# VH-VL binders against N-acetylmuramate alpha-1-phosphate uridylyltransferase (murU), part 2

Target 1, 242 residues: N-acetylmuramate alpha-1-phosphate uridylyltransferase (murU), of Caulobacter vibrioides (q9a2m1)
Amino acid sequence: MSQAPKIAMVLAAGLGTRMRPLTNDRPKALVEVAGKALIDHMLDRLVAASVETAVVNVHYFADLVEAHLRAREAKGLAPRIVISDERVQALETGGGIKHALALLGEGPVFVANIDSIWIEHAGAAVDAVAAAWDPERMDVCLMLASTTESLGFHDTGDVFLSADGLVRFKDAGEIAPLVYVGVHICKPEITADGPDGPFSLLPLWKRLAADGRVCGVAPEGLWMHVGDPQAKLAAEARLAEA

## First folded at step 1 (VH-VL)

Design c7 (framework fv_cofetuzumab)
Fold by ESMFold2-Fast, scan of step 1:
Structure c7 (fold): chain C 242 residues (1-242), chain A 123 residues (1-123), chain B 111 residues (1-111)
Amino acid sequence: as target 1 above (242 residues)
Amino acid sequence: QVQLVQSGPEVKKPGASVKVSCKASGYTFTSYAVHWVRQAPGKRLEWIGVISAYNDNTYNNQDFKGRVTMTRDTSASTAYMELSRLRSEDTAVYYCARVYDFWSGDYYGMDVWGQGTSVTVSS
Amino acid sequence: EIVLTQSPATLSLSPGERATLSCRASQSVSYSGDSYMHWYQQKPGQAPRLLIYDASNRATGIPARFSGSGSGTDFTLTISSLEPEDFAVYYCQQSNEDPYTFGGGTKLEIK
């Protein structure tokens, strides 16, 4: 009936300013954690979930990102890489997906940030998102973690989760128990009527959640946001303990 | 206590540059975009631009294009706005303000403001 | 750019009276079901204070007498029963498209 998405949108067009000095001469996507580039950590997770094609947007040091991905393909590694070119202007999360619509094809896709790394405690986390996905009920399904099992994410949380898996985004000043940890499934066409130029997915998610169209799942594990050099060192220490 | 504290008043000559700082405390700095807004004496509020919490991308009012630079130092929880080639018309109080911005921050409005930095451009 | 027109420019009322402030946008400030219109209060010598965000949501700590309504191009801020501390300048602001813009303000003054 329902099948896991075979295509992923990988968001790699960020400036990486918070990672300086590591990003002075390279994009954040190519910063190494435990000897592997951030983008490779995420691509390997997506491959494990049977993703066959990754559409990767590029902006900051775009030539280096593209060269790395082509070298990865030359080694025979999945997934197949399609570049979504944002060299002229970075389009943010919503604008990046809208720009890539023709490359994403028809049907739902995974969407992944390159700066989330995790340790799994019960099964594959990306598979849990795929298992929760139901295109009849939802337009977006978020991978979530408890604020107590997520390092480097927002301490105030992002969302509440109902008993049947529906997401409510917190109000300004509210504290929520769960954070979005950088992977979701969506129908990419939700961005089609968005503004031209840069925009965030967040307003679209809030509207869809109000309509009962956003799902979430919180797999067991520990999530780490690699947002700065100290977070990189902390993530490496935690991975070495695993 | 959640607070934004701005640098002190500046007096500059035409053609000079001014750099205003905005130090955040009492919250997760990287969760909120920083907007810059100015107000000339007796006039309306005027939006200058924003620096994104997500990836430090900046979006500026075209009236300031080529003259404004916005930056952040996350280790110091401080945002900066530099305005170059100052004119007498740039005399105003300059404010920083935060917006919740995990991705864009546009939804929530500017809920915490700095106290303002008076910038006077005179010969 | 989206131009925001506030009316009236000045409103003279007494404590206990109802205040109704209008903000009209030259183009829609709504996108995907949300309206990106916000209201601020400013007293002399002070930074603005957020009252209402996204057309109708009260900011933290804002008294229930303040309410916002509207969508598309027509928005209203209502103060149901004025208190002495409410006499100030009120600004609307849109965040639907760049550049973000503010209205010209409505000054509430004691009659």
Scores: ipSAE 0.000, ipTM 0.426, lowest interface PAE 11.1, mean pLDDT 86

Design c8 (framework fv_cofetuzumab)
Fold by ESMFold2-Fast, scan of step 1:
Structure c8 (fold): chain C 242 residues (1-242), chain A 117 residues (1-117), chain B 111 residues (1-111)
Amino acid sequence: as target 1 above (242 residues)
Amino acid sequence: QVQLVQSGPEVKKPGASVKVSCKASGYTFTDYAVHWVRQAPGKRLEWIGVISTYNDYTYNNQDFKGRVTMTRDTSASTAYMELSRLRSEDTAVYYCARSYEDYFDYWGQGTSVTVSS
Amino acid sequence: EIVLTQSPATLSLSPGERATLSCRASQSVSYSGDSYMHWYQQKPGQAPRLLIYDASNRATGIPARFSGSGSGTDFTLTISSLEPEDFAVYYCQQSNEWPYTFGGGTKLEIK
């Protein structure tokens, strides 16, 4: 019986280059899918998992993202929003977490991309990640989906999952059955010794996985990566069918 | 000062794979997407796809029937494009190009790939 | 996919003359007040070079004699007074939707 993390890092500082033309006058976080902004889809999922505070990094159209989040708070909606300012330079996934360490506190946190949307077929997916989390055994726990249950992710997959829940990242030329779908729990201090400036979490995850410190869980559902305008249309069609 | 430097020419047999590299310098690698474009001798430019250097998301043009894989190494500021199951019609010069938004402001010098039996 | 048709395929002119190059899209490449049409110059054995982006904006370092215009489906690249270095192949490219596509090119030849 462990409690879910109460704090999330929400990664919203991405450049919207792939979402063109939708991101010409707005950040990707504010692109609407089925009438709701991408960031609101993710924040609502985190609230359902009892998240109380979201630390959100901002870069591209940062003022618009910040204004949207303050308007959301003014409506009385959880979570509380703390802005991690990357207006000068986007820091990638690892750099963004490292930059936000003082805002995230000492415990494990959720980390969420804003461009993942899903349909649940058996219980709450974020709760499944929290239920799998074990800080004695792991430093990172990934939410995963089968390549056959995920749209807009790599069809060659990302990882293999053992019977014990341990993650192995695929080698070059391998096809893996599972993809990372944009939500995980981690000890954010794993980024503390990372380089200054922008860096990706992926090399760090591979090192930790080699040490048996990365876990995964694949909740039942359909996952959709909203990375471009065609993916947005596909996601809207699937949500209308659900 | 911005430069994209590509790997050297390749000669491959039909059915083989080729992996072309594109090393960026003079800017923050992760602030700009990398696109891949090819040009067969005497033909138009053909867009292969794009990789976000920020979050490694890719979109590949379906004309390549899933034969294209794009990757990036942020520590080396290098993007890669691998094309598998090569045919003679894949003989072309392959370019990488950066975009901040939707246009290609800097291009690599090109990598000649020849597919012959 | 959006098909781009460039005309003429070849244009023969002398230095000092005005060149007008056309690019027509099979569907609109304009969205939310912007037009996602770009122009590139390519010389033999070289990579393309950006001239004009978003229909009418001149790229850094590009001489004022180059200008772009148009919206929707019809776009024009104009070179007001040709210099010897301007004889090259010119390509239009749309970024309004995936996949991005290029026109067939207009070859500008010295008369």
Scores: ipSAE 0.000, ipTM 0.410, lowest interface PAE 13.4, mean pLDDT 87

Design c9 (framework fv_cofetuzumab)
Fold by ESMFold2-Fast, scan of step 1:
Structure c9 (fold): chain C 242 residues (1-242), chain A 118 residues (1-118), chain B 111 residues (1-111)
Amino acid sequence: as target 1 above (242 residues)
Amino acid sequence: QVQLVQSGPEVKKPGASVKVSCKASGYTFTSYAVHWVRQAPGKRLEWIGVISTYNDYTYNNQDFKGRVTMTRDTSASTAYMELSRLRSEDTAVYYCARDLGWYEFDYWGQGTSVTVSS
Amino acid sequence: EIVLTQSPATLSLSPGERATLSCRASQSVDSYGSSYMHWYQQKPGQAPRLLIYDASNRATGIPARFSGSGSGTDFTLTISSLEPEDFAVYYCQQSNEDPYTFGGGTKLEIK
């Protein structure tokens, strides 16, 4: 089995438009769920999976994000934080990774959105992604959840998963059983030939999936997308019951 | 009560610079980002960039990188956009707009006509 | 960049009729449960006015006859019963990917 990545790219430069009014005076990463900032929920999950360094991109309210992360480090909390500065221009998911390539080192990394929270029903979900990762077969390995075991994600789904773990992205008008829930492992160099400015990972993932290079795993649990204030309240209610 | 009031029309020669102002009133200026959008005659709207009124951070459309400078004056509740090295293709109405959540433009200035001709 | 194609380019209708305006994106404008598609109305000599944000949410002060729907790449603006003041140009806009792009517009003309 390959070793789990020790480095994560944490995508915190997102615009937070659906989280208003909560994001009028703060970035989405610092919105609290159950008294804890969204970025801290994700960082704690990555630490539990033995991540040692998080490269965090910043754009919207960048100084507030940096101050929060430095305060977290001052308390002695892992992981080590490296800031990838996108203050001049937000680069989206693909562009953000490409911009951070020099900071991500050699080898595969975790990539995590800050707005996914989950309850685990069997084992650690991030560990399941690491256990499924195989660099000989994969360029990308997605953490997936059933549409019936996820709240606030697309009810029409994102992907189909074959018996041997291969991902196919749905076509327009299809209904797929699984959604991407904001954590994956990738070879970050797949972004190197992308545009110099902003671009999304999704077109790249679709090309790689057509070549059989995108795999996925669906750990047992309940996934919650904290995309708006109502979803925040729903997530808090579910976490209180866990 | 929310208003964005822009400076008056400008006529410039190719190669010159133009600076458009946008004065906000009726809300806390530093609580909302300001966007700049232009529309050339008979053409679609084109996003230029955004400035954080709180932090003075700017993010610009790549097509304008190196030519556009956005600034703000918090004491005057005024945002500015300066476009340099003007071309005839820059002839347009330039709008400032308030950010509802980051990229939805809920209140707009009246527009500033900029004409670039020799 | 994401290209937004609006159809029809011109729609000629009478007051009281229903208008249906289409906006298609060259790639999905959805991210993690949200559709970042917005609609604006522009009258000659005036700034655009926000009608609908995040595909289906009506902006403050916008009459109930305006509604938005859709997800992914296909979006619709519907005006259930046209008033004389509704004859204008309508633009869609996406904010899912930089640069934040607008459609070419649909001109709603009185018959």
Scores: ipSAE 0.000, ipTM 0.418, lowest interface PAE 14.6, mean pLDDT 87

Design d1 (framework fv_diridavumab)
Fold by ESMFold2-Fast, scan of step 1:
Structure d1 (fold): chain C 242 residues (1-242), chain A 121 residues (1-121), chain B 111 residues (1-111)
Amino acid sequence: as target 1 above (242 residues)
Amino acid sequence: EVQLVESGAEVKKPGSSVKVSCKASGGTFSSYAISWVRQAPGQGPEWMGGIIPIFGTAKYAPKFQGRVTITADDFAGTVYMELSSLRSEDTAMYYCARDYGDYEYYGMDVWGKGTTVTVSS
Amino acid sequence: QSVLTQPPSVSAAPGQKVTISCSGSSSNIGNNYVSWYQQLPGTAPKLLIYDNNKRPSGIPDRFSGSKSGTSATLGITGLQTGDEANYYCGTWDSSLSAYVVFGGGTKLTVL
């Protein structure tokens, strides 16, 4: 029964090296898929889920990311943009959230990668994550997709999902049916006790999952990870078919 | 600067499995791609697979899909490579290597010293 | 049999210039960055060039890289006896089932 988060952390401080040569003169966030920048695809999905503010971390070509987001706001487009500056050092997923804590307010937030695009088959996927969120039971709620509906993600999967929504991360040598597809809700304060400097969310998620504090939902749809130039072309082909 | 410390030499029988470890010292794995590369005597390097610990899942070269498992313990700063159903052709030096940049496989600038695996027949 | 094709050997005298070619296809060199590695006998490979033409810290400017279409070239000027080694090109293959591929290697002999 909790209200959907009004704030999102948008992780845009990656180097985009696997996207080269497309990222030689621009950040990955500004690479276009079907005529629209990757960051705009994600921001539009978050707006559709009633997000009012996006905190965006910037590092690689930070000035270009800020100029693009300023131009987007000048057109009257939501969400309101707050920049989290990582020009000196990229802080990874956990460090990026920890660095942005003062900008994220006191409640749960969406956290979104800029390189996930999807086609919905039943309702709004981000709304499904919000509907599954329960702060009494969860510290993290992951948007998941079947490995059979996840182009450009790992074929071996990431997680198992129980009937009551609990996530278990796979063991070495297992094949899991579900992959994390780049959107989740979390209590951002889970990063507060993390190390100074760069660190990953993944070890923290594994610890919380062992405590029964990580849940997930797998909305119906097709997810596409735009991680390299071939994946960009594949995503554009699938979007054209839809 | 980071160093990669690999586990010791192994002598194995055909049909068995071997598990080699690679530990980061003086640095971290986390967001870096860690590759396993083998080199048979007198041959060039052959990429087996790799893992970016932050993403939690491994990628494998087609030749090794089904026989190799690559895993990471990000808290311990260690990555592992397990090769099953060993054959005499698996006799090689096995290297772990960390990529130059974050988040992908684009040039391996830090290499372990290599682990010799000998499959006796 | 290697996905990337290199000449098996090249030789030159000290002080001379040598070039080593690496040929692939659109799914690898054509669409991705090329790296180059030097391997001295008994040692692990050492990264010489990444992103087609960039040098890691500590690599002398005698080593250069270039890429045109589906081919890449490693250049070594002012050749020294210590440059005698095997050289390998490497790149990402964008096909779904192949990831990192290496060339078959070129043995540089300094005579």
Scores: ipSAE 0.000, ipTM 0.426, lowest interface PAE 13.7, mean pLDDT 86

Design d10 (framework fv_diridavumab)
Fold by ESMFold2-Fast, scan of step 1:
Structure d10 (fold): chain C 242 residues (1-242), chain A 119 residues (1-119), chain B 111 residues (1-111)
Amino acid sequence: as target 1 above (242 residues)
Amino acid sequence: EVQLVESGAEVKKPGSSVKVSCKASGGTFSSYAISWVRQAPGQGPEWMGGIIPIFGTAKYAPKFQGRVTITADDFAGTVYMELSSLRSEDTAMYYCATDYYESGAFDIWGKGTTVTVSS
Amino acid sequence: QSVLTQPPSVSAAPGQKVTISCSGSSSNIGNNYVSWYQQLPGTAPKLLIYDNDKRPSGIPDRFSGSKSGTSATLGITGLQTGDEANYYCGTWDSSLSAYVVFGGGTKLTVL
């Protein structure tokens, strides 16, 4: 049986321009939803899944992100924080992971966006991803949600999921039932042969999926993408009802 | 609110370089990315690259990599685009623009700088 | 050739509705938000639509956007003579080295 990853890559290097005016003087990672910073929501979910170390990339207001995370550690809160410095250049999803390879250790890792918040209806969602992970069969395992249970994500969906858990990315003109909701497990070395500088994970995922190496799981719950101030208010209203 | 003011028209010889400036006013300079987009006569726009002034982070379109350099002077509130080894096909209007929505959607544009490269 | 394909021209009468298409691939329109621009002669492009279907402040609701799969559409209702312009779509291309791509443009003639 494979063991759940103890290390996570947390992608916090975004500019957050869509969150303005909230991000005029702070990074998106530190925007508060229901009194807690977005990055703290995600870190708390990862801690609940037994993550011990988070590698966090920083770019926009990097000093504020770093100070917040050190203050979090000073309160005795897990996980241990390792900063992946992108102050000179933001590297996007694929480039960010490639840049952090030396910090991620050996073996699979969780990868998490900071702008996904959710309400669980049946068990811990991150644990479901860990339970589905099988390094002999897959290089990537995506946390997915139904388009009907995901607010602020693509209505046309991203992927189809087979009965045995394999992902197929939709073709041009298709409507897919499931969206990627910002958490996955991967072998980070899949980025090693990527270009220097910024690049996206998506073309790499599509190639791996064609080889049957991308898996997914759709835990029961409600997912919310917090990409702008209106989405922040909507998420707060939903969390208050839970 | 931000406004972008571009430098004046340029007439250049083939093989020379041109440096166009874009001065931002009316907002916090470092709170947005600035892109350069050109448009040749009768053609659609082409993205050349962009920079995040607070960190000097520049990214270039593949077509222009090796010939274009985008820099920022954060203290002056000014972004520059330098294009080298000019050819007649570089004759175009050159715009700077902000990407407020962080989706490649340019909301505020300069008025454009005409660059003419004679044969 | 432009990465995104638009019809070179469309025409309609005042008061009518017109639609302008923009076709791409999975790496651009299929995976990214689409924007639309209006360009009058001698002026910079003006953003009409961002994030597929949203309007910046000051853009009238006669302008609308939509996206399905690898194609996007700009709709203009209640057509006015002042709408006669070039229209461009734009989006990120999510290839291994991400960059912004635009359509070749559509000339709207109000007859």
Scores: ipSAE 0.000, ipTM 0.424, lowest interface PAE 13.0, mean pLDDT 85

Design d2 (framework fv_diridavumab)
Fold by ESMFold2-Fast, scan of step 1:
Structure d2 (fold): chain C 242 residues (1-242), chain A 122 residues (1-122), chain B 111 residues (1-111)
Amino acid sequence: as target 1 above (242 residues)
Amino acid sequence: EVQLVESGAEVKKPGSSVKVSCKASGGTFSSYAISWVRQAPGQGPEWMGGIIPIFGTAKYAPKFQGRVTITADDFAGTVYMELSSLRSEDTAMYYCARESYYDSSGYYFDYWGKGTTVTVSS
Amino acid sequence: QSVLTQPPSVSAAPGQKVTISCSGSSSNIGNNYVSWYQQLPGTAPKLLIYDNNKRPSGIPDRFSGSKSGTSATLGITGLQTGDEANYYCGTWDSSLSAYVVFGGGTKLTVL
């Protein structure tokens, strides 16, 4: 039994290439869904899970992201924001965490993408990830959703989940029942030996999964990946029905 | 440094399926979207769809929806495109191409495979 | 027919300059960035221009791009025989669920 992480790494340095034209004059993090910016949806979920500090990496329209986050803080809203500056070069998921290591402190952190929105059917989803976290057994714990309860994610899935919570990434040609939906807990030091510059978390996860160090949990709900303008409209329609 | 290596040429009968592979090396494969773009003889390029391997998001052009399936084996660094119910008009060069997911410019293709010829004949 | 309209061919002598146009609508070129690709015979397309007017590393400054309203232009100065190729514009079409569209291509002949 460990306590939930108080620090989150929020990955906001992505460009939202598939969100164009919505991202022609703003970063994906500031695209609104149902009247609220994508980054605010995620930050509100993290606050509900007792996150106190968010380390946010910035690259595309970095000044707009910073201004938005400082305005959010000025309204008295948690979490406290620490900017991880990637203006010179976007570092991807693994590189972004490695670059931010000094800002993330000691111990496990939440890691969150800004483009996942969901409807909960059984308790708080982020809390379910925290409840599943066990640093003696895990280096990574993924929030997962069924391919049938997720919109805008890959229909062939990403992973299989064993009865004891272990993740296996699918092989070529397999169809997996679960997709990663953009929130996890990890020991951020797993990125320390990664390459310099941009790199993905996924090769690290696969290596750790082979060692039985990646676990997951699939909370009940509906997950929506807001990856393009059609997905934004679909998410808004679904939220209005809830 | 970045290379996209496609599988070999295919000759298929109408009504069959073809599966073409694209193996990526150099750089951060799984953080980028990989698209499939075909080019019929004497025609311009036509986008079929793409995938973001790390999060499993695959999108398809409306013309190919229901006939094309794009999958990724991120462990092997390979993306696949399967096209079913083949017709003579599916005869084309099929390219995989990397979309710069984190590029400041947005949606464009910065690296291309050399192409796989698919010939559909009776 | 292609969604984006290009002239089928252009020609000029070595050392001259040419422009290749690409015409679309508000849902594609009007609202989105334009890229340009060069395709030499028997080869895959190669990125020449992205974000309307930016060059990747390794592309000489003889190649330039611009966009005005619903049209984009590729400019090539100091033409060389090695520039003889097909040229394609590309962009995103937001009215078609945000998928990529390409022009029909322009064959450049260097006489």
Scores: ipSAE 0.000, ipTM 0.436, lowest interface PAE 13.6, mean pLDDT 85

Design d3 (framework fv_diridavumab)
Fold by ESMFold2-Fast, scan of step 1:
Structure d3 (fold): chain C 242 residues (1-242), chain A 121 residues (1-121), chain B 111 residues (1-111)
Amino acid sequence: as target 1 above (242 residues)
Amino acid sequence: EVQLVESGAEVKKPGSSVKVSCKASGGTFSSYAISWVRQAPGQGPEWMGGIIPIFGTAKYAPKFQGRVTITADDFAGTVYMELSSLRSEDTAMYYCARGPYEWDYYYMDVWGKGTTVTVSS
Amino acid sequence: QSVLTQPPSVSAAPGQKVTISCSGSSSNIGNNYVSWYQQLPGTAPKLLIYDNDKRPSGIPDRFSGSKSGTSATLGITGLQTGDEANYYCGTWDSSLSAGVVFGGGTKLTVL
């Protein structure tokens, strides 16, 4: 009878270098796809999954991100926004969560990238992750997609998924059928023993997976990574077909 | 800010082995992969292999597989590279370098100063 | 012999721009990210560009990278005498010789 997380960590502190020239004067989070900013696409998905608070880290054009999020709140839109300030230095995925630990409270949280968008074919994808979450058995639960149902993600894949939901990260030179598509649930305290400064979640995930503590779910849909201007155009074309 | 401190210069005879160490100063290797890259006089860099210290997992370039062993201590503070069956062609500067843990695109953002290994009779 | 092909040398005057090419195949540049390194005489290589076009903290925007198909390019604008160095491209090779591969290097002379 556990409830889905009510808090999300939204990772918006990236430089957006691959999105240039679109990011020359704005952060990637505010680049529009089909007339809506990337961060708004993700926040709307999290709201649909009953998220009440989003902790958003900011770095590149931090003032613009913050102003956009306050304007969003002024329209009466959920979630409540809490800013995690990384203006001095971007801390990557693991460092960003570690820096935000005091803002995330105790208990599991959603963690979301701002550059993943998708079309759902069977129910709400974020709800599927919440339904799979079991804090007795896992520390991390990844939203996954088949390499054949994902655009702009690595074609060699990231992980294998067992029949009981356990994740195994691929070995060097191996091709995996599933990619991580930018949303997961975790116990944020897994980052507490991480190094100071920037670091990624991936080494923590690999260690936890070896201990059987990382699970995943692959909801039906089409996932799109908006990593560059061409990918933005491709995503807009796919959304127009839906 | 982290620095990579490598062990001192080595002079070895053909057929022997050399073991070079790389220590993190001002940080740890816990979230990083460490590569070993060598550079012979007048040549470009050549990747030998790498390790993710917190997992103890190593990957070797095919040219060095069977001759090179890369290890890390239990605290992820020091990484070692041992090269066996030395030949005169192994005379080079040996660098340790820090990079991401992804094995499908590997870049090195922090480099040691290099350790000179000379193989002579 | 290097897996990735670079011109052995390039030269330009201070304040000008220069480009350095790096050519590979589908097993390396075509399917993987490219990095670029600067090496001054007697020093270790220094990362200039990673993931095709990203700069580490502290690298000025005079340095840029791009990738198209199986080739990558390093661009340097506003050349300074301190840019005189060897430049190497690097990437992952997923073929039989899987691992990191580097180009043969390009010596930049600022005259």
Scores: ipSAE 0.000, ipTM 0.418, lowest interface PAE 16.3, mean pLDDT 86

